# Ledger of designs, part 45: VHH binders against q9p7j3

Target 1, 174 residues: q9p7j3
Amino acid sequence: MILPLFPETQVHVFVYENVSNCAAIHEQLISQNPIYDYAFLDAATILYKKQVYSAIIRALEDRRDEQMKTKTIHSEVILSLSPKTEISSAFRQFSMTKKSKNIVVVKIDSKLTEEEEFERLDKLVEGNRVEFSDEELQKLIDFKVLKKNYKLDPSTLENPLASILSSIALRGYS

## First folded at step 20 (VHH)

Design ja4
Fold by ESMFold2, fold request of step 21:
Structure ja4 (fold): chain B 174 residues (1-174), chain A 124 residues (1-124)
Amino acid sequence: as target 1 above (174 residues)
Amino acid sequence: QVQLVESGGGLVQAGGSLRLSCAASGRTFKGYAMGWFRRAPGKEREFVATISWRGSATFYTDSVKGRFTISRDHAKNTVSLQMNSLRPEDTAVYYCAAVPGYAIYNTAEEYDYWGQGTRVTVSA
């Protein structure tokens, strides 16, 4: 996938449900194993494709502007999902944990086609790949988590998209 | 009420320049990206340019790269399109639009707010 705002950068996004080995993946991420160089997100926090793409674009914008706050572009995507500047909170709220069941996986700066990247990722993740679509994401979301993470007003919870997306772009700029 | 109002259109000779402005009223578009689209006679709207809320991420359709520059001014609540080296094929009605977050797909369908358009005619 090529996002028009960053046409030089190839990005892939994958969604897995019923993942049985999140603990093993988590160990590899802590060990900084370069084979696991992806952003692993808890799907319970993601309702829209546009959430993920907006966080990717925000991370890439910060990288170009030399405003990144984390060590890698993939960790910057995790931060960029958050409306708040606190790095530790963003990771606790959005990252895959050893207890996660469904995940969204992002690869930025890929040198591979989507099919080739999937073949590599599929060796690492023991779960069932589903389409990266709003329809599939809606099945995996935890709305209580979404409301808390983005401080959504109860009266706007039925259509929170604009609030969520603008928060991602605004992080740090109030 | 929320409105986007374009201005600056008109008749210009080929090779000339024109600056379009889009004023937003009724709200500040905090955390919104802005875009310009155009519709030539008998054609569908096409993407021209987009700019991130912060103003640093921009993208242009190939036919206008190097000739058009999108910019925005948060204090004035405006977005502008500087159009240089104009060609007859740039003749169109130009529309300003706004989308929360970032423009992702360069499609008209992703934008929530639209201006009424300003006509640009470029004579040979």
Scores: ipSAE 0.807, ipTM 0.905, lowest interface PAE 0.7, mean pLDDT 92
Fold by OpenDDE, look of step 20:
Structure ja4 (fold): chain B 174 residues (1-174), chain A 124 residues (1-124)
Amino acid sequence: as target 1 above (174 residues)
Amino acid sequence: QVQLVESGGGLVQAGGSLRLSCAASGRTFKGYAMGWFRRAPGKEREFVATISWRGSATFYTDSVKGRFTISRDHAKNTVSLQMNSLRPEDTAVYYCAAVPGYAIYNTAEEYDYWGQGTRVTVSA
């Protein structure tokens, strides 16, 4: 996919459910294995496609402005999901953990087609690919976690989209 | 009471320039991307340009690239559209709009706040 705001950058997003090897993937990420050059997100923290794309755009904007706070664009995507400026907090909030069962995987700067990238990623993830859609994400979300991550209250809970998206954009600028 | 109010429209000759402005009131629209749309006579509303909250990311429809520039002033809570080298086909009512976060798909449906519009007429 090409985002209009960043037409020179190809982005792919994949969703996996019932992933059995998150612990193994996590170890590879800790060891900084270049084969795992993706952003691995816990699907329990993601409610909307726009949430993911907004984080991607935020990260790309940070990169463009030479204001990245993390080492890689993929880690910046993880940070960008958070309304908090603390990197460690953002990773605790949104990144895949060893205990994760469902994940969202983001690839930035891909030179491959979606199918080609999928084939590559499918060798790394042992789970079932599902559609990247609000419908599918809604099945995987943990609302308790979502509420905590974005400090949603009863006034925003019925329609949290605007609050989530604005908080992503406002991180460090409010 | 949230309002977006456009200004700067008018009659201009082909090749001329106009600067549209949109002022937000009732709320700050912090964390919102802003955009411009237009509706020509007998046509549907179409996307013109968008700018991120921070203001460093912009996107334009192809027909206005190189001629139009979108910008925003956070201090004044405004967004502007500098229109140069105007053409008769640019004649339209121009609308300011706001979208939470970022413009992802550049569709009108994304934008949840709209101005009343300002008329731009470009004569041949």
Scores: ipSAE 0.901, ipTM 0.942, lowest interface PAE 0.5, mean pLDDT 95
Fold by OpenDDE, fold request of step 21:
Structure ja4 (fold): chain B 174 residues (1-174), chain A 124 residues (1-124)
Amino acid sequence: as target 1 above (174 residues)
Amino acid sequence: QVQLVESGGGLVQAGGSLRLSCAASGRTFKGYAMGWFRRAPGKEREFVATISWRGSATFYTDSVKGRFTISRDHAKNTVSLQMNSLRPEDTAVYYCAAVPGYAIYNTAEEYDYWGQGTRVTVSA
């Protein structure tokens, strides 16, 4: 898809549940295997589609402004999910781990159609693809983790979307 | 009380210019993107333009590209819409709106806060 704020950049987002090879994927990421050039997120930390898209937009905005804090656009997406500036914390909180079971996968600057990209990714991920929707994400979320990551309290929990999205935009400025 | 208040509307001839302003009060809208919508007579409300909180990302509906410019001033807590080369079809009530984070789909439903609107009339 194309985000209106960045019309020159094609983005694809995929959701997998019951992934059996996260540990193997993680090892490939550590070794910086080029064919794994994606942002691999732990689905337990994602509640909304807009959360993912906002992180993508933040990362793209950082790139456009030459203000990226990480080496790659995909790592910047992971950082951009976090309200904190610490890269290590962002990765610990939002990136896929060896123990992850459900994941959200983001591709930036894709030259392929969504279907073509899926065919490539499907060779790397051993799991079941599900729809990228709030409904499906809600089934995979760990609310304890979500509350911790964004420091949600009873007042912000009434409208967690606004709190999460504003914190993404404000990272490094608050 | 949180408020968005539009100003700058009025009557202008085709080819003329107007600058709309939206002043926020009651909150800073930190981390909120701002946008403009309009509702022409007999038509539904439509998206016009949006700007990120940082102010470095903007998007416009096709019909206003090259003619309208959205900007924001954090110090004044305002968002503006410079409208040049106005056309009769630009006649509408223009609304300022705020959305947490970023505008993703550019739908009115995304925006949580709205002004009361300012009327722009472009005569032939």
Scores: ipSAE 0.916, ipTM 0.950, lowest interface PAE 0.4, mean pLDDT 96
Fold by ESMFold2, fold request of step 21:
Structure ja4 (fold): chain B 174 residues (1-174), chain A 124 residues (1-124)
Amino acid sequence: as target 1 above (174 residues)
Amino acid sequence: QVQLVESGGGLVQAGGSLRLSCAASGRTFKGYAMGWFRRAPGKEREFVATISWRGSATFYTDSVKGRFTISRDHAKNTVSLQMNSLRPEDTAVYYCAAVPGYAIYNTAEEYDYWGQGTRVTVSA
């Protein structure tokens, strides 16, 4: 997929449910294995496609403007999901962990078609690929986690999407 | 009430310039991207341009690239569209719109808030 705001950057997003090897993937990420150069997100934190795309756009905007706070574009996506500037908090709240069951995986700067990128990723992830869609994401979300991560209360629960998306764009600004 | 109010429309000769402004009231639209759409007579609204909250990420429909420039001013709570080298086919009512976060797909359905429009007429 190419997002209009960044027309020279190819992006792919994949969703897996019932992943059995998150601990192994996590080990490879700690080891900084370049084969695992993706953003691995816990799907329990993702309700909307727009949530992921907005975080990707924020990361790409920060990269273009030389305002990235983390070392890679993929780690910047993880930070960009957070309404707060603290890097360690963002990773704790949004990253796949050893205990994750369902994941969203982002590749930025892909040189491959979606199908080719999927073939590579499918060798790494032991789970069931599902469509990247709001319908599938709603089956995997933990609403308690979502409310906590974005501090949603009755005033923001009327339109939680707007609150979440504006927080991503606003991180670090008043 | 939340309002987006466009201004700066009018009649201009082909090759001329206009600057449209969109003022927000009742809400500051913190963390919202802004966009311009237009509706030519008898047509549906079409995307013209969008700008991110920070003002650094922009996108334009092909027919206006290089001629139109979108900008925003957080202190004034405004977004502007500088329109140069205007053509008769730019004749339309121009609408300001706001979407939380980023404009991802550049469709009218994506935007939550709309102005009432300002008319631009470009004569041959």
Scores: ipSAE 0.833, ipTM 0.915, lowest interface PAE 0.7, mean pLDDT 92
Fold by OpenDDE, fold request of step 21:
Structure ja4 (fold): chain B 174 residues (1-174), chain A 124 residues (1-124)
Amino acid sequence: as target 1 above (174 residues)
Amino acid sequence: QVQLVESGGGLVQAGGSLRLSCAASGRTFKGYAMGWFRRAPGKEREFVATISWRGSATFYTDSVKGRFTISRDHAKNTVSLQMNSLRPEDTAVYYCAAVPGYAIYNTAEEYDYWGQGTRVTVSA
């Protein structure tokens, strides 16, 4: 997929449920295995497609403006999901853990088609691919975690999407 | 109470230029991307341009690339559309709009707030 705001960059997003090897994937990430060059997100923290795409765009803006706070574009995506500036907090809030069951996987700067990328990723993830859609994400979300991560209150819950997306854009600017 | 108010529209000859401005009031649009849409006579509303809140990312519809420039002034809480080399087919009512975060799909449905529009007429 090409995001219009960044036409030179191809991105892919995949959703997996019932993943049995998150612990193994986590170990590979710790080891910085280049084959695992993705952003692995806990699906329990993701409610909207636009949430993910906004984080991607934010990360790409940071890269373009030479203002990345993390080492890699994928880690910057994880940071960009957070309204907080602290990297450790962002990772704690949004990154896949050893205990995760459902994950969202993001690839930036892909040279492959979506299907080709999926074939590569499918060798790494032991789970069931589901559609990247708001409908499917809603089945996987933990609303308690979501509310906590974005400090949603009764007023913002009237339009949680707007609150989430604006907070992503405003990180470090307010 | 929240308003987006467009200005700068008018009559101009083909090849001429106009600068549209959109001023926000009633709320701050921090963390909101801004965009311009237009509706020509007898046609559906179409996307024209968008700019991120930071202002470092922009996107234009193909028909206006190289001719139109979107910009924003955070101090004045405004977004502008510089339109050069205007053509008769640019004749339309131009609308300012705001979207939380970023414009991702460039669809009107993404945008939560809209102005009343300003009319631009380009004569042959």
Scores: ipSAE 0.914, ipTM 0.949, lowest interface PAE 0.5, mean pLDDT 96
Fold by ESMFold2, fold request of step 21:
Structure ja4 (fold): chain B 174 residues (1-174), chain A 124 residues (1-124)
Amino acid sequence: as target 1 above (174 residues)
Amino acid sequence: QVQLVESGGGLVQAGGSLRLSCAASGRTFKGYAMGWFRRAPGKEREFVATISWRGSATFYTDSVKGRFTISRDHAKNTVSLQMNSLRPEDTAVYYCAAVPGYAIYNTAEEYDYWGQGTRVTVSA
């Protein structure tokens, strides 16, 4: 996919459920293995496609403006999901962990078609790919986690989208 | 009450310029992207331009690229569209719109808040 705001950048997003090897993936990420150069997100933290796309756009905007805070564009996506500026908090709250069961995987600056990128990713992830859609994401979300991560009020929990999306764009500028 | 109010429309000859402005009131649009759309006579509303909250990420439809410039001023809570080298096919009602976060798809359905529009007529 090409996001219009960054037309030179190809992005792919994949969703996997029932992933059995998150611990192995996590070890590869800690070791900075370049084969695993993706953003691995815990699907329990993601309710909307727009949440992921907005974090991607925020990371790309920060890269263009030379304001990135993390080592890679993929780690910057993880930070960009957070309403807070603290890197360790963002990773703790949004990254896939050894205990994760469902994940969202982001590739930025891909030189491959979606199917070619999937073929590479599918060798790394032991799980079942599902559609990247609001319908599938709502099956995987943990609403308690979502509420905590974005400090949502009880009155906004029915329609938290605007609050979440605004937070991503505003991080560090409130 | 939440409002987006466009201004700066009018009649101009081909090759001329206009500057449209969109003033927001009744709500602080912190963390919102802004966009301009237009509806030409007999046609559907079409995307023109969008700008991120920070103002550093912009995108334009191909037919206006290089001629139109979107900008925003947080102190005034306004978004502007500088329209240069105008052509008769730019004749339309121009609408300002706001979306939380970022404009992702450049579709009208994406935007939550809309102005009533300002008319631009470009004569041959």
Scores: ipSAE 0.830, ipTM 0.915, lowest interface PAE 0.7, mean pLDDT 92

Design jb1
Fold by OpenDDE, fold request of step 21:
Structure jb1 (fold): chain B 174 residues (1-174), chain A 122 residues (1-122)
Amino acid sequence: as target 1 above (174 residues)
Amino acid sequence: QVQLVESGGGLVQAGGSLRLSCAASGFTFSEYTMAWFRRAPGKEREFVAAITYEGDDTFYADSVKGRFTISRDHAKNTVSLQMNSLRPEDTAVYYCAAASYDMGTPVEYDYWGQGTRVTVSA
């Protein structure tokens, strides 16, 4: 996928359900295995495609403007999902954990086609790929977690997307 | 100012033991995953062990599994590496590192110590 404002940056997003090796993936991440150069998100925290895209765009904008708060574009994506400025909080809120069962995987600056990237990633993730769509994400979301992460209330739940996008866009401005 | 100060390195015979310690200051220790890395002469820095910020998970390189044990003391802001059954190939400068996250993406450690030298003689 190519973003209009970032034509030279390929982005791929994959969704896996029933992932059995999140703990193993975690081990690879902490040991800095470069093969795992992705952003691994807990699908329980993702409700919309636009939520992911907004975070990606925010991260790319920050990189463009040389004001990234984290060291890598993928870590910046994870941070960008959060309404909070604290890196540790953002990761605790949105990143895959050893307890995760369903994950969203984001690749920035891909040099591969979507299919090629999938083949690569499929060797790392033990789970079932599903479509990256609002319909599939809705099946995997934990609304309790979502509400907590974005401080959604009955009024904002009428249009959760707007609230989420606002939180992402205005991080650090409220 | 952030500071990680390693100690405990030295010369030891093969089969011996050492306990490294890292004293952290200048940041919220409890929010950081702590790790040990090492760099042997002529080699790249490599991961040795890590312990999560909550202290309930530990990770080890295959080369040190069963021999090294990482632990942390939140009250003292210290992380330790107990090294048993040391081998000549364990000879390296050992570095303490801290990361604000430990999952989601390959971990970039924010803070590093200056290192402590461990030499294992045959």
Scores: ipSAE 0.911, ipTM 0.950, lowest interface PAE 0.4, mean pLDDT 95
Fold by ESMFold2, look of step 20:
Structure jb1 (fold): chain B 174 residues (1-174), chain A 122 residues (1-122)
Amino acid sequence: as target 1 above (174 residues)
Amino acid sequence: QVQLVESGGGLVQAGGSLRLSCAASGFTFSEYTMAWFRRAPGKEREFVAAITYEGDDTFYADSVKGRFTISRDHAKNTVSLQMNSLRPEDTAVYYCAAASYDMGTPVEYDYWGQGTRVTVSA
C-alpha cells in the first residue's frame, strides 16, 4: 500500500500464525543478515490494523522530520508502537521472540508488490499466512500483554483503540 | 562513557589457539547482547559469534562452529572468544560489539571496540 502523505513509500504487512522457526530467525537477526530487513512483531501485542499503521506513520513522520531515534525505518516502527521513549524496552515488549507463535511482519520501502514481497518472506518464515485484518488479529492477541504494554484499565479495555493510538501519536510529549 | 577494549590478538601458527577478551564499561553489562565480528583487509565485516543478554544463548557463524567458543563473565564485565584450530582464513581484525536488544530487526550494534589483530600463518 501507499500512504497518501508518503506517496513514494510502499508498505506491506503480513501476519503468520503457527510459526515454527522464530529461533532460526533470531540467529539471522543477531548476525545482521540483510535479507531479514523487516520488522518482526509478536502478534500477541497487536490487536488492530490501525495500531500497526499508526506506528508506521509515526516512524515515517520521524524519518521525514529527521527525528528518528533508531538506525532503520523498521527498528523505528518497533519503537513507535511503544508509549515510552526507551528503545530496548520497546523491542523487548513488541518484537517477536524465540518463543513467539504468531507474528506480524512489516516491510517499508518495498520495491515489490504485496504478493512478490510475500514470496520472499515466505522463504524466511515457517508458518501459515493469514489475512492482516482486525478479525484475525483479535484471534492472536494476548489481552494481558496488551493491557500491560499500554497501561489500560477495565474502562478503556471496552474500546481501547483510541487510547492505544494516542499513546503512539503522543510518545515523548505525554 | 561506553568503552569496549579488545585484547589477546597476535601472531599464531595454523592449528594454534588464541583467546580474545573484551572489557566493557559504561553500561549495564548484563543487559547487553555481546558479539564478535571480524574484518580481513579489504573485506566486509562479518559476524563471528554472539552471546545474548537473556539466557546467555550463543550463536556462531558456520565457518567457526566447533572451533570458537564465546563466553562472558558477568562479575568482570568481560566477553571472551576462545579460538581453537585456527586457519589462515581466520586472519582479521576482531571487534567486540554490544547491543541493548537482539530481536525484531537485524540487530543494531551501537557500541564497537577498536579491534585486536589476529594473524594466522601457514
Scores: ipSAE 0.781, ipTM 0.889, lowest interface PAE 0.6, mean pLDDT 90
Fold by ESMFold2, fold request of step 21:
Structure jb1 (fold): chain B 174 residues (1-174), chain A 122 residues (1-122)
Amino acid sequence: as target 1 above (174 residues)
Amino acid sequence: QVQLVESGGGLVQAGGSLRLSCAASGFTFSEYTMAWFRRAPGKEREFVAAITYEGDDTFYADSVKGRFTISRDHAKNTVSLQMNSLRPEDTAVYYCAAASYDMGTPVEYDYWGQGTRVTVSA
C-alpha cells in the first residue's frame, strides 16, 4: 500500500499467529542483520489497524520534517506507537520479544509487492500468516497490556480507539 | 559527554586468551544494551557479542560462541569480553557499542568506542 501524502513510500503490514522462533529473530536484531529490516511488534499490544497506520503516518511525517528521534524508519514506527517520548520504554512496551507468540510486522520503503515481501518475510518467521484486520487483531490483543500501555480506565476501554489514536498523535505536545 | 573506552587489546599467540574491557560514562549504563563488534582489515564491521540491560541475556556470533564470554559490571559501568582459544581470524579492531533498545527492529548502536586492536599470530 501507498499513502496519499507519501506517494514514493510503499508500506506492507503482516500479522502472524503462533510464532515459534521469536527468540531466533531477536538474535538477528541484536546482531543488526539487515535481512530483518522490519518493525516487529507484539500483537498483544495492537488492537486496531488504525493504531498501526497512525504510528506509520506519524513516523513518516517526522522523517519528512527531519524530526525523527531514532535512526531508522522502522524504529521510529515502534516509538510512534507510544504515548511517551522515551525510546527504551516504547520498545519494551510494543516490540516483539523472545516470549511473544503473535506478531505484527511492518515494512516501510519496500521495493516489492505485498506478496513478494511476504515470501521474503515467510522465510524469516516460523508462524501462520493471518489477515491484517481488526477482526484478527481482536483475537490476539491482551487488553491488560493495552490498558497499561495507554493508561486506559474501564470507561475508556468501552471506546478505546479515540483515546489510543490521540495518544499517538499528541505524543510530545502535552 | 558519552565515552566508551576500550582496553586490553594486544598481540597474542593462537590458542591464547585476552580480556577486553570497556569503561562507559555519560549515560545511564543500566538502561543500555552493550555489545562488541570487530573490524578486520578490509572488511566490514561485524557483530561479536552483546549483553542486554534486561536480565543480562547474552548473544554471540556463531564464529565466537563457546570461546568468548561477554559480561557487565553495573557498579563499575564496564563491559568485558573474555576471549579464549583465539584464532588468527579473530585479528581485528574490537569496538564497544551501546544501544538504548535491543528488540523490535535491527538494533541501532548509538555510541561507539575508538576500538582496541587484537592481533592473533599463527
Scores: ipSAE 0.734, ipTM 0.867, lowest interface PAE 0.8, mean pLDDT 90
Fold by OpenDDE, look of step 20:
Structure jb1 (fold): chain B 174 residues (1-174), chain A 122 residues (1-122)
Amino acid sequence: as target 1 above (174 residues)
Amino acid sequence: QVQLVESGGGLVQAGGSLRLSCAASGFTFSEYTMAWFRRAPGKEREFVAAITYEGDDTFYADSVKGRFTISRDHAKNTVSLQMNSLRPEDTAVYYCAAASYDMGTPVEYDYWGQGTRVTVSA
């Protein structure tokens, strides 16, 4: 996938359900295994495709403007999902954990086709790939977590997307 | 000012034990995952062990599993590495490191110590 504002950057997003080896993946991440150079998100925190895209775009913009708060583009994507500026908080809110069952995986700056990237990733993730769509994401979301992460209230529940996107876009602005 | 200060390195015979310690200051210790790395002569830096910010999970390189134990003391802001059954191939400079995140993507550690030298003789 190519984003219009970043035509030179290829992005892939995958969704896995019933993942059995999140703990093993976590171990690889903490040990800095470069084969796992992705952003692994907890699907329980993701409701919309546009939520993911907005975070990606924010991260890419930060990189472009040399304003990244983290060291890698993938870590910046995870941070960009959060309305908070604290890195640790963002990761605890949105990243995959050993307890995750469903995950969204993001690859930035891919040199491979989507299918090729999937084949590579499929060796790392033990789960079932599902379509990256709002329909599938809606099945995996934990609304309690979502509401907490973005401080959604009754007035914003009618259109959570707008609130989420605003939170992502305006992080760090007051 | 952020500081990680390693201690406990030295010369030991094969089969011996050492306990490394890292004293942390200048940041909120309890919010960081702590790790040990090592760099042997002529080799690249490699991961040795890590312990999460909550202290409930530990991780080890395959080469040290069963021999090394990582622990942390939140009251003292220290992380330790108990090294047993040491081998000549464990000879390296050992570094303490801290990370503000430990999941989601390959971890980039934010802070590093100066290192402490461990030499294991045959």
Scores: ipSAE 0.908, ipTM 0.950, lowest interface PAE 0.4, mean pLDDT 95
Fold by ESMFold2, fold request of step 21:
Structure jb1 (fold): chain B 174 residues (1-174), chain A 122 residues (1-122)
Amino acid sequence: as target 1 above (174 residues)
Amino acid sequence: QVQLVESGGGLVQAGGSLRLSCAASGFTFSEYTMAWFRRAPGKEREFVAAITYEGDDTFYADSVKGRFTISRDHAKNTVSLQMNSLRPEDTAVYYCAAASYDMGTPVEYDYWGQGTRVTVSA
């Protein structure tokens, strides 16, 4: 897909459930295997498509404006999901871990069609692809994790989207 | 000021052993994943082994599994690489590296040592 503000940037987002090989993926990330150049997110932390798109847009804006805090656009997406500015905290809160069961995978600057990128990714992830949709994400979210990550209280849980998107947009006072 | 200082390199005959050490300072050692990489003459730097900040889990490149052992001493802020059954292809400069997170993307190692040379003669 193309985001209107970034017409030259191809983005793909994939969702996998019941992933059995997160530990093997971890090994490849530690060894810096370039085939794994994606952002691997824990689906337990993602409730909305807009949450992911907002983080992608924020990362792309920071790249455009030379304000990135991390070295790659994919690591910047992970930071951009967080309401906080500390990089390691953002990764610990939102990244896939070796114990994750469901993941959201983001590819930015893809030179491939969605189906071509899927064929590459499907060789790396042992799990079941599901649609990137609010309906599927709602099945995979852990609301206790979401509440903790975004400091949601009972009043904000009735409309968590606005609070979450505000946190992403206003981190560091744009 | 972050500092990673490798030591223990040298010349060893094939089949022999060496123990590399990396002394770390300037960051909270227990919060970092530590790794060894190596660069052979004329080659790109490649991953050798890592030990994670969470749980001290270890990972090894296929080429060294069963021969090399990574370990860390949290009291001394030191990571070590025990290298057994050395082969001429293990000849390289070995680098210690540190990262504050180790999942989500291919790991960005924030800090690197100057390296220690290991030469394995036939």
Scores: ipSAE 0.779, ipTM 0.888, lowest interface PAE 0.7, mean pLDDT 90
Fold by OpenDDE, fold request of step 21:
Structure jb1 (fold): chain B 174 residues (1-174), chain A 122 residues (1-122)
Amino acid sequence: as target 1 above (174 residues)
Amino acid sequence: QVQLVESGGGLVQAGGSLRLSCAASGFTFSEYTMAWFRRAPGKEREFVAAITYEGDDTFYADSVKGRFTISRDHAKNTVSLQMNSLRPEDTAVYYCAAASYDMGTPVEYDYWGQGTRVTVSA
């Protein structure tokens, strides 16, 4: 996929359910295996496609402006999902862990087609790919976690997308 | 100023044991995952072990599983590597490293120590 404001940057997003090897993936990430050069998100924390895209765009903008707070574009995507500025907090909030069952995987700067990238990723993830859609994400979301991550209340829950996007966009701003 | 200072390296015979220690300062230790890496002569740096910021999870390279144990002391801001059943192939400079995250993407460690040399003789 090509983003309108970043036509030279190819992005792919995949969703997996019933992933059995999150612990193994986690181990590879800690050991710095470059084959795992993705952003692995806990699907329980993602409700909308636009949430993911907003984070991606924020990260790309930060990179463009040489204002990244983290070292890699994928880490910046994870940070960009969070309303908090603390890197550790963002990762604790949104990253896949060994306890995750469903994940959203983001690839930035892909040189491959979506299908080719999927074939590569499919060797790393033991789970079932589902469509990257709001419908599928809604099946995987943990609203308790979502509400906590974005401090949603009864008022903001009327339009959670707006609140989430606002949080992402205004991170670091008072 | 951030500082990671390794200690405990030295010469040891094969089959022996050694305990490395890394003293951390200049950052919030409890928020960082700590790890050990090593670089043998003529080889690339490789991952050895890691312990999460909470200290509840540990990770090891296959080559050291069952022989090495990583631990951390939050009160002292230290991370240790107990090395048992040492082999000549364990000879390397061992580095302590700290990362602000340990999940989601390949970990980029923010801080590194100067290293401590471990030599295992046959």
Scores: ipSAE 0.910, ipTM 0.950, lowest interface PAE 0.4, mean pLDDT 95

